# VHH binders against Probable acid ceramidase (asah-2), part 7

Target 1, 379 residues: Probable acid ceramidase (asah-2), of Caenorhabditis elegans (q09551)
Amino acid sequence: RKVDNPDFQPNCLVGGPDIYDPAQSEKVLWFDVNLDLPPRQRFQQIAKAYKKEIHAVFDVLNYFLTIIPGVNAWELIGNMTASALDKGMIMNPYRDEVLGIAEVLDVPLGNLVFLNLFYEMSRFCTSIVAQTEDNKDLYHARNLDFGQLFVWDIAAQSWGLTEALKKVSVNINFFKNGKLLFKGSTLAGHVGVLTAMKPHKFSLSMNAKVQPDIINVAKWYMGAYENTDLQFVMYFDRWLFENCDDFQCAREKIAGVKLLTGAYFILGGANPGEGSVLVRNTTSVQFERKLFDGANDWFLLQTNYDPDKDPLFIDNRRDPGNACMNKLTRANVGMKGIFTVLSSKPNLNKTTVHTVIMSVTKGYFETFIQKCPNPCWAF

## First folded at step 1 (VHH)

Design n08 (framework vhh_h_nbbcii10_fgla)
Fold by ESMFold2-Fast, scan of step 1:
Structure n08 (fold): chain B 379 residues (1-379), chain A 127 residues (1-127)
Amino acid sequence: as target 1 above (379 residues)
Amino acid sequence: QVQLVESGGGLVQPGGSLRLSCAASGFTFSHYSSYALGWFRQAPGQGLEAVAAISASGGYTYYADSVKGRFTISRDNSKNTLYLQMNSLRAEDTAVYYCARGSFDWIPLSETAYDYWGQGTLVTVSS
C-alpha cells in the first residue's frame, strides 16, 4: 500500500525563520569503552549508568507481550533466544560483552540479546553523505527513527518506545592500546554500533529495510542453521571499525560479508568522492550508488527503500529529504546545513530517536536529541 | 595465560576403552565465558583430523564419521575439563590426540578456527 501526497508537505527549514542550531540542541552523554579490558567489563559502566532507563525499554516491550493473562511471553521469548544462541550465532568477544551487561542489569542473556535483535530488524532511518563545494570535507549524518506503532500517548502526543529510546542514546569513544580507535553512537545495553566513525579514516551508518528478508532469522530460531558464517549487522559494524583503517577496506568487507538480514550501508571516507550507498541482501551487493556517479551527485540520501522502488505505506521521507538537500545547495554543506535538513519535517518526525552528525575529515562526531513539535508526522 | 594439558593416553587392546582428559587454565568453561572445545588427532604419516567437538553450552556435538557411536565428548565446567570417552577402539584410532579451544562459541569446522592447542597425548591401539 502506497500513500499519494499526504496533506503535509516538506517543511524545509533551509532559509526559514525557524533555526535549529546544533549548539542549542540536547546532546547525549559520552562514555569511554576500553577494548583492552576483559570483554565482560567493557560495557558495565554504561549499563550501571543507564540501568533504570534500559529497564524502562524492557517494560515497554513486556507490556506488548503480556496481552494474554497467565502467559509469560517475555520469559518464553528470552528462553527461545537463549536456546537459539546455543547455535553460536554471536561470537566472542561480543557474547561476553553482552553477558557483562546482563549481569549489571540483572536480566537473562536471551532477553538482552532479543532487545539487540529487535533494534537490528525494526528501524526507519534517513542517512545523508554530502561533499563540500571545495571537495575538502565530507559530511555524513543520520536520523534514527524507531517506535512501536501500538503505544501512542495521547496526552504527550508521542510514541512511548521512541521516548524511552531517546533516554538510552549514548556516544562511545572506543580505546585500544591506550589510544582512541573509533567513535560510535548507540543505545545503552547494546555492544554493537548503529552509527560510527574512525576519525580521519571512514564513517558508516546502516539503515534497515522496511521489507526485510527474515528467513535466515526464522531458520536460526527453528534450528535449521547450525554452524553459520552469517553475521548480525550491528556486531559486524564493531568488527569493521576494529579491523579497517580506510574507506576501501570498509567497502570491500561490507561487500563480502554474509548477513542474517539485508541492509543499507552508507559509507563515507577521508578523500574527495569517497561516499557510497551499498544495498545489501544476505549474500551480495544488489546495488551501489556513489558520489558523482552523475555530474551533479554531490550528495546521497538513503531511507528504508531500494533506490528503484517508491516509498511504501505512509513513509515518504526520501522525496522531502532530497528536496531539502537541493534547497540547501552544495555551497551550504556543513554541520549546520546538514543538521537543518535532518531537522526538517517529515525527516524529523514522532519516531525520531536521535540525529548523528559526522565529518571524517574534521574528526567531528555528535548525537542530538530533537523535539518534533506539532504539526509533526506520526510515522 | 591460556593452557590446555591432555592426559589419559596409553596402550590399549582392540575393543578396549580409554578416557582422555584436557585440563584448561587461564580461562573458564562457565557459561559466563564459554568457548567451543574439540579433539583432533594425527595418525602416523597422516594429516590432522577433527575427531569430536562440543559447543560452548554443551548442547551441540560433532563427531567424525569414523568415530560416531564409539566416542563421546563431554565437558565439566566445575572442573574446567574436557573429556573424550573412547569405546570399541580399533587399530586405526592409533594417533596423537590434541585438545583445542575454538575462537568462537559454536563448533568450528576447520582447525584454523582454533586458537589454543595442547601438546597432545599418544593413544596406541595394538594387540
Scores: ipSAE 0.000, ipTM 0.119, lowest interface PAE 20.5, mean pLDDT 79

Design n09 (framework vhh_h_nbbcii10_fgla)
Fold by ESMFold2-Fast, scan of step 1:
Structure n09 (fold): chain B 379 residues (1-379), chain A 129 residues (1-129)
Amino acid sequence: as target 1 above (379 residues)
Amino acid sequence: QVQLVESGGGLVQPGGSLRLSCAASGFTFSYSDSYALGWFRQAPGQGLEAVAAISGSGDSTYYADSVKGRFTISRDNSKNTLYLQMNSLRAEDTAVYYCAATKYPVGFLWSSPDSYEYWGQGTLVTVSS
């Protein structure tokens, strides 16, 4: 049988969305990033503010990679990544942005780049886009789950990496030519975006595939792509928000981009019905789901599995999440309603780092840190 | 109606310097990331080789390993002109140099000629004693 316990079954919250009011939850801090500054300077304020917390993330990863006595895997991986970077594998401005962070943190560039790549590939997610009953607003929200199998703390009943990543969660206002360009949710030390919104224009959340294209990453380390601009999703997302002004542009660019790894792109727009999930492999769109493809499809939910495949039996967040959205009903689509669904177990679990709530039409963007009180999956 | 015109080529001794210019007409260099610009070269008896590229904002630059530390690519958006400053020139740098431009396309590959829509006619650089 599937590994099924009371914490992993659908456990939709009752008593209405007011019980789980996001205004009463811990919010992450906001920072400004001025894209008109030289790339090396853009992220230094955030790096200075979070130096201790970012070092704590490095410490957890270094501990996890200490698997063979006498072999420093963290140093080896850092040196290998630095070698790949010397071959021009990462384009400016992203290379210089990461370099500026590395200087503030006093860490090797290769290890910081490895951390950025690790964020792209090693996470679980739940993303939702839902249309209100009056068709005036669209809500887009996600949970970022990260840190499973990374140092269990028996006393705290928590995962060490998940708790460290909660402490580096930040919001960014990106400015260009003196004006707000877009808003993003990220982890301090990361220059890419995985969740972002251009107010009144479009929103995006990216979910990783459970099995990323590791062969392409290995080829990148070997220099096979040194003469290409093969995009990491994190850098493509930055490019997208710097170069698109609406849902249609974003959808077109997501459909056409060549990626190092496949991903799920959950896209929201400013007009009624502008919500889609594009399932991307490295070269093409495998599946596209849109709001109202079926007459009653007022929401789309994406975890980390292709629509035609069952989730792994130990990681079924798709079925409980869909059940909780249906229990919420379309009449209750709103900030509190969607937040309540993403606060329902197992979509909220011991590996949940943060929850982002967005509304393109309202220009609303916020990131919350949630606690998962016992009983809470996993452990 | 989009046109790129290179200038600044000529004969130079090994160790010398040259500055190539590429004047664009039919479109405007923007202070946005709307156009990617690059330099390619074709040496005698060899194929087309990517030399350097620069993004629309000027923030991102790429260089072939053979020219890193010696060549500098830059753009002047007010003059609608792309530049390549070539220092410490070697006999191996002898080639016809082409400038190329494109709107920043999805899946842009800076070193691939196929990624560029517009091309100049080329300017000859000869490095010899």
Scores: ipSAE 0.000, ipTM 0.170, lowest interface PAE 18.5, mean pLDDT 78

Design n10 (framework vhh_h_nbbcii10_fgla)
Fold by ESMFold2-Fast, scan of step 1:
Structure n10 (fold): chain B 379 residues (1-379), chain A 130 residues (1-130)
Amino acid sequence: as target 1 above (379 residues)
Amino acid sequence: QVQLVESGGGLVQPGGSLRLSCAASGFTFSTYESYALGWFRQAPGQGLEAVAAISSSGGSTYYADSVKGRFTISRDNSKNTLYLQMNSLRAEDTAVYYCAARPGLSYYFDSLHESAYDYWGQGTLVTVSS
């Protein structure tokens, strides 16, 4: 329902007394995933470590799916998943990776497939790529916002799903042929990567569109895309980090891939000026923004809205984020500066699950859990 | 029509063990998994008392103080069955035991209040006596 649009009031921490230090913030745990192992075994260590926390995520989702009398969403999901698997729509190695997790968790495969797909469709985000003044380093960072409208806890003043997802946030070192291949940030139970970096090569964060094509997802579940070349964004991201060694390769593959749903791809590289945002529909690049397209474009910021469209007034993270970056100035681009911008309200809000800070040139990758004490924006 | 049917009740000596089962029918293959489940009991001449509850995922369990450390609740979603393993039984555990189901959410599951449960079984009698 239409409500009065609130005026946003950015609480930019840059230069203020409330400066957040990433060294003092809670960090997520690191796990190793060996891609040389059979797919079913790759994610089982993480699934075992987070079994209770992943079940808590399912508990929140089960409430939402069963709250309406007469709606049998889990039966529908189960039938759709069985149909999709029978038609070969969930491809290896991802299918067997998901199966291995389902075995550890003792959950139906359909529930875990739904969780993996839900992560693709239901995310809001802020991603930033910024070039240092000396051109030596590029910083790439993001807030992952997830859980809005999923079970508000009046006593805790927080979203139930967001709090559950904070507890399943993990970092992964992916190994292949006995060597570190890339680093990723994700949610335990998910076989894709939400944010990833190949040290000294390139980095990627992916943002969902506000209006995802849920009809295409429903058609895919029903097998309508059998014998097509459409890719899920999360599975494509895994493929990208396994097969590209630089910014140019990543950019070209992102530009050419056919996708089940559109997304925003935010890319960082190892060379000065290697930063871009590709706005993708299912078949083509709609827009591409690059560092230094304009003389003062030393940073790019992407939320969940096309560049030619205004954000919804209740979800305007673009304008305050841009204002805080401009207040930071290029001279102060660095880990603490970028972290401070992403710790500024409303970019930090009640739906913020985690914050990732990356530097391709330094090989730095870390994920932080931030608290958003009141007053804190709910969406 | 959703039905819950309890079994496994009977006569047992103090200090003994008993396992109750609750079979769910009328649920579809995946519907059972979306329900939180609980065990309640009614002793002769008393009202309903909450015993144990388990979340929809099985990741969270709750127990009445009178049964903590003695009883274990579990579920098998592949068989649409809820279990209550009762160890170190006492005369005070003598009651009709009912299984119950409600839409699942761990945040609303911290309460063992009977009014939170939509579906109920007919009950199974457990008698603890020598």
Scores: ipSAE 0.000, ipTM 0.123, lowest interface PAE 22.8, mean pLDDT 77

Design o01 (framework vhh_ozoralizumab_d1)
Fold by ESMFold2-Fast, scan of step 1:
Structure o01 (fold): chain B 379 residues (1-379), chain A 126 residues (1-126)
Amino acid sequence: as target 1 above (379 residues)
Amino acid sequence: EVQLVESGGGLVQPGGSLRLSCAASGFTFSDYWMYWVRQAPGKGLEWVSEISGSGGSTKYPDSVKGRFTISRDNAKNTLYLQMNSLRPEDTAVYYCARDLGYYDFWSGYPTYFDYRGQGTLVTVSS
């Protein structure tokens, strides 16, 4: 529906660099993960450091899934996921990485595996890739919006799950053969990455589709995809950063992989013009947008809707985001400029867990926790 | 110490059958997924079958599906591979393995595993 919604009119925070400087925002902690270690050992430091915060995420999910008296959906989902794990549906090394985390946390294995898979279903995101005016740098940034409808706190005017997920947001330096391989932003307890960059090579952010194929997820739980080459997006992202060394390799692998659910892949590279959005279904590329497909297409912005579809009436972040990028202008593309756009409402909202800013050419990667003071859109 | 000892290999005619066994010791056998992998002369390692700790779940590549059956006897700490309708291309050294480490997403096959036995040779020839 193309109905005018006043809550989604552009409210751009464009101006002086002093207004929204990412250096003044709360940053998440950095951890090292050594991929040369046995998989069970790789995430032990993070799991130990965030044990209380991960338990708080579990508490919110348990509360929500047991809200109906006499129904224990949390226990049911945990048991179903444990059954899928026994059927070999979780691939190594990810399987053993999650097992190592479960040992540290003392939580039911099935519920921890469910948490890892649950992030595959995140609904709302904004990703931007933009080329500087001098063509020397490309900036890639995203807001991760998660926690919609999960325990609203009337007094705090916030979502319980969103606030819990802010507390488990972390940055990881992944090492292999004694050298830094890539950087990722994730949530403690999760072994996949939703936003990642290989310094001086390429960057990636993944946005979920508004209507993921729930039937495919249900079939996966029933073992229907046994002996297939279908991949979860979050595990494929890890594989991609371990096996590709440039934008072209990443683009080709994203185009060819078979996925359990469709997604939007936003890619940035090291060379001028290396920016793309690939709209993926389970088997093929539905659409690809590239920087400079038109002469003035110096940026690409992706939310959670196909390019040929209108956003939902109550969730139009695409049009305000595009308007704010155009108001910023190409001359002001940089960390502060892009951060200011992602700090503009409604792209910044009550479900925004964190904001990631990347520059492949500079090797820059940082994750920020933002507050959204009232008036602020609920989801 | 982990030990895996394979047996049951030999020379067999095309269309014949063989049963491989793997005797496991040094760990709680029922707690681990177990694997059969093979290596044909001059080729890399190829995944053949896997089985869950309980024996309730099994998996096969298309090349052996319907012909090979993996099973286990947890009371005897023994893994089995029943091989039927054998073909010349099944000629390989067969290894019993524990703790499969890495998957190649493109091939679906393991690129690394932690523990394996010494192997048993299966030759399918006229």
Scores: ipSAE 0.000, ipTM 0.284, lowest interface PAE 12.7, mean pLDDT 79

Design o02 (framework vhh_ozoralizumab_d1)
Fold by ESMFold2-Fast, scan of step 1:
Structure o02 (fold): chain B 379 residues (1-379), chain A 125 residues (1-125)
Amino acid sequence: as target 1 above (379 residues)
Amino acid sequence: EVQLVESGGGLVQPGGSLRLSCAASGFTFSSYYMYWVRQAPGKGLEWVSEISSSGSTIKYPDSVKGRFTISRDNAKNTLYLQMNSLRPEDTAVYYCAKDRGYYDILTGYSPFDYRGQGTLVTVSS
């Protein structure tokens, strides 16, 4: 029996006052990463700039992990991850990039790798790709939701982990051979990309599955990764942007890769109709949805649930998000319109870390930190 | 384009020493982790040493720890393996291996991007 949570009813801003105002919208900082540098050096500038903020994220996670009495859980998890790394669990250049960050932060490598792994497995998202009415542009946008149940602040009416992650949200221009290769949105301390675009070529956002396959993660900790072709999604995303120049290449590589965990890949391209959602398990494509599979399918929206499954009672962002897109109409697809939909509750909620807006055809990429004024779910 | 050429193998008595070299070309050697791996007759591939791009992180399995030493010269694009206190069970073809990155992972081969032709080490009386 489908039972909807009243807190997840649509509250669309579409048709109301225009809330897209650059003066009222906080943007994250831009950094350059030169991929021609030795891997250990690539992320050190960002790590130095955000050392205090990254330590604050570690503090929130350590506080959460103090549930186990008589055990330093943060030290235990770090040591377990370090033990797994001794068996060659992460490929270069990513291993040396993370090592360089760990040196700047003065933290054990295992704890930093655990943070990267935690980002892979533990987040909620809304991603949208939508085609303009004139077929000239495609917009790709996403909310990254993270931190539900991680340290509620009564005075601030907010989640401690979400607020800490807002402060480490950054934009990166990746350079190779002296030229801009691609743009990404990520969290300082992480070398993978969560959301990225190669201007005029293709874009990608990745959403976690609500029910990830934990068996492959357990095998990774036991050293099984050494002799496999399995890959972390976020590091695969980095490889994809370094090795593909169009939507078709990206789609084929996403369809063929073997992953430690399943994920949703939301792809945008440079040509009309180049938008898709690939629902991946560890070895294959489970489902694929494409723009204009139906004549009126001018947008695709993906949260954290398989297309054939109902969202959980406590997390129905799919139905209100779709309702708000339909209220927007195709005629109003654009940066402002899509941003307004992602600013509509409950797709904007107290766990929303940041919002990314992309247009491959325009070469536009920006990340915004949004406030969710009360009444705002959750708590 | 990527080439790894191993040398320095040969016949050695138990308790003896050998130094292996690997000349690398076709890629930015200083940007990659490098490995030594071996394959004993009729056995699978076994990892024997790892060195980071800068040389600051070095690892060995228990089977060779304290006996083998990996090092690199980034100015000369050369990887080395100093092998001491050799045992009959160290008999194998030794390969220099470049870290895979991600480019060739879709081929389903070794986690190492490229292996050289190998150099045979025989430990026998």
Scores: ipSAE 0.000, ipTM 0.144, lowest interface PAE 17.9, mean pLDDT 78

Design o03 (framework vhh_ozoralizumab_d1)
Fold by ESMFold2-Fast, scan of step 1:
Structure o03 (fold): chain B 379 residues (1-379), chain A 125 residues (1-125)
Amino acid sequence: as target 1 above (379 residues)
Amino acid sequence: EVQLVESGGGLVQPGGSLRLSCAASGFTFSSYAMYWVRQAPGKGLEWVSEISYSGGSTKYPDSVKGRFTISRDNAKNTLYLQMNSLRPEDTAVYYCARVSGITIFGVAPYYFDYRGQGTLVTVSS
């Protein structure tokens, strides 16, 4: 019998006696990246600090990819990616930034580029943007889920890739012309950002689509996009924060960009009602949801599914997340309230790498590592 | 017409043993990894054991490791769970479940897409 998955029923911490306090949770370290430095030098401090942890990520992936004896899958993938790079698939300064990291890590450039592309396409997420009752603040937050396909550790009751990615989660202050430009949450070894905020200007989180355009990925490897204006989402996000100063600029650039794969862009701003979810295919906006499209739409929640599609039965974080937001109520929108919703199972699960909480109006940005004690999806 | 039918549950005293069976039909059984999962009264689903499509690899959580053994007979389309040294905490409805597939890149991860009706195991004096 095909069944409803009971692991995706709401298990809201909201309204219970136990309130999760983000101040008591493990936080990631902050690093400075000076964009005035030559690209090769920008990320070397982070790469040096996390060399061991980044190699552990490669080790988990290598273990998975070495299934066939005598075939070095990493060497093959690295060589194919290097061939695509020779055809101009990744533009400077991002290419040279990744090259600088590869030199510190002592890994082939193609392998590190493939890791960046892999993260862009192989992640699950919950993003929330919610307006406070007094309309003064907007909170933007997300869980980043990775790794349930990469090595279950029976003794630790955890996913090997997820645990490795927790250890490479970092916060970055990006500086330009001696001033703070924006803040981002990323994984050490990456030059892109999935979650970022310009204090007092705008915020962005990115969710992957469940079914990316595999034909476009294959064409990229074959060099079909040489001399094109296609953007990789993580690198486009970097460009966006370097080139936009408000919600409207960000929205217009997201709507107009040509992408290798479709994605969900969850956007927050500095003014009341500036919250949107843009559902992007490779060439256009498919859907746009905005705060207060309906009178009671004081929040938007996006997982990894188009708004007109049902989530897969084994991955329905949308319905429990929406239920927990409704139980929280608008009166309790704030850092602790939103964190409590993202700490509620199954939105918090064994593949959750980190949780980011942002407030554009307060200039607040922090990344947290959470534990998910049993019973916790998946396994 | 995917069907999974469990049997072998019942009442047993602490320290006792039971063997569960799952008869699979409507799909190529030998092409799928399989799970046993359980649900104790008032609790969520808990993974109990996993077996690869060939039977060459098995996995267990610490709560049952050394006490439970998963096995399969691909010629008979049957999955088994041998449960030894049973504890009151093992009281649950036990489900046979099919691993829905592997998703490496860009598709939602799966752990199972079909399960049977369940068989009740009660460990009580």
Scores: ipSAE 0.000, ipTM 0.141, lowest interface PAE 17.2, mean pLDDT 79

Design o04 (framework vhh_ozoralizumab_d1)
Fold by ESMFold2-Fast, scan of step 1:
Structure o04 (fold): chain B 379 residues (1-379), chain A 125 residues (1-125)
Amino acid sequence: as target 1 above (379 residues)
Amino acid sequence: EVQLVESGGGLVQPGGSLRLSCAASGFTFSDYYMYWVRQAPGKGLEWVSEISGSGSYTKYPDSVKGRFTISRDNAKNTLYLQMNSLRPEDTAVYYCARDSPYYYGSGSLFPFDYRGQGTLVTVSS
């Protein structure tokens, strides 16, 4: 409990000792993806660069899934996913993008598609959008938490899957017609983006719902969603950044899209007050929170719980995160202040894969790998 | 720029046959699922067939199953619909449509992003 779940620490104020330290935070590498290339070629350079690290992720998942002697669960899941693809459930160009990666990695297509779908089910995140006091800039940032319950290492005091995912975290510049279209943070082997920004236009981070629609995932494997307008979030995110040039377009497309599972969309824009959290179910917007809905609402924070639901005792990142933002104050909103809040425990925990900091107005985008030394929350 | 141009529509008697063609340009045709959809006068849009990029997978609603056959020639960037045993209720404007990798907003019934101008099929009485 307390040894694994430390007490809340108010280490968020920039006016005290500064806990933002670039020297203690590893930055991920940048890669270019040219969308003018045939789909099969677009992600092959990243796959070649991270072949060993992606195989390590596969090894952790395979180890976890080989629980029953005589049952090859990894092979079974791969074959079931390949069967679903034969029913036309994954559309080009994404199918061919994943196929190109599978060719470089020398792995079955079904298993790699399963990995891409598995990333859509990422459950724990903290996203923040906050307006500076002078109204000139908006900062958007998030922690991506994944890997809880996947192979705890007693000696290292860490999750095996989380540590493997840290090593495949990358930044991508997406190009189209010879120019930069948008920037995204992702995991090597994945063709979607969960955190992305179109410089000077808008930004987006997606948080998974703590109660995902597992029945809908099962129906997808059974072919029940053939000829449906349901989308996986990762493919919709790619479409959004290729087809929207501002906050209003992005907001309306997010509000109208049909999804395989519900999600939280945290959206930032280029103009003062352009920040929103849309709580989505599969067909509609359940809740929408906007910057300055109240006169003092200069920030929005979203974890993995609906606004009318209390977080679980062992997964309360909302209350400490909100407290840290209130202690930071609006006057200290900036890259350093927001990063400091996201480096506060338990928002930084043993499942935190990476931290992304964005500013649409500045065109700033970086992904950081952080350690969480003990005392640190296990999840 | 994506272009889809349908041809082959016309007047046929009940029990007759007709073959529609769709010429595609402006994209890699073999990478996309393709659809035939139709709209009868004064009615909504109705899906009538689909085909995978390779042509190995096809699907039909019960209303046309066994009568209509979708096919494609990827070397010629052309989609076909062979319609047999035509009925008066098959009278409609037929559209060639490209699969959407994204499903659009509330109330969308069709998973496509581009369609052609359509070709009229009239089955007399």
Scores: ipSAE 0.000, ipTM 0.128, lowest interface PAE 19.0, mean pLDDT 78

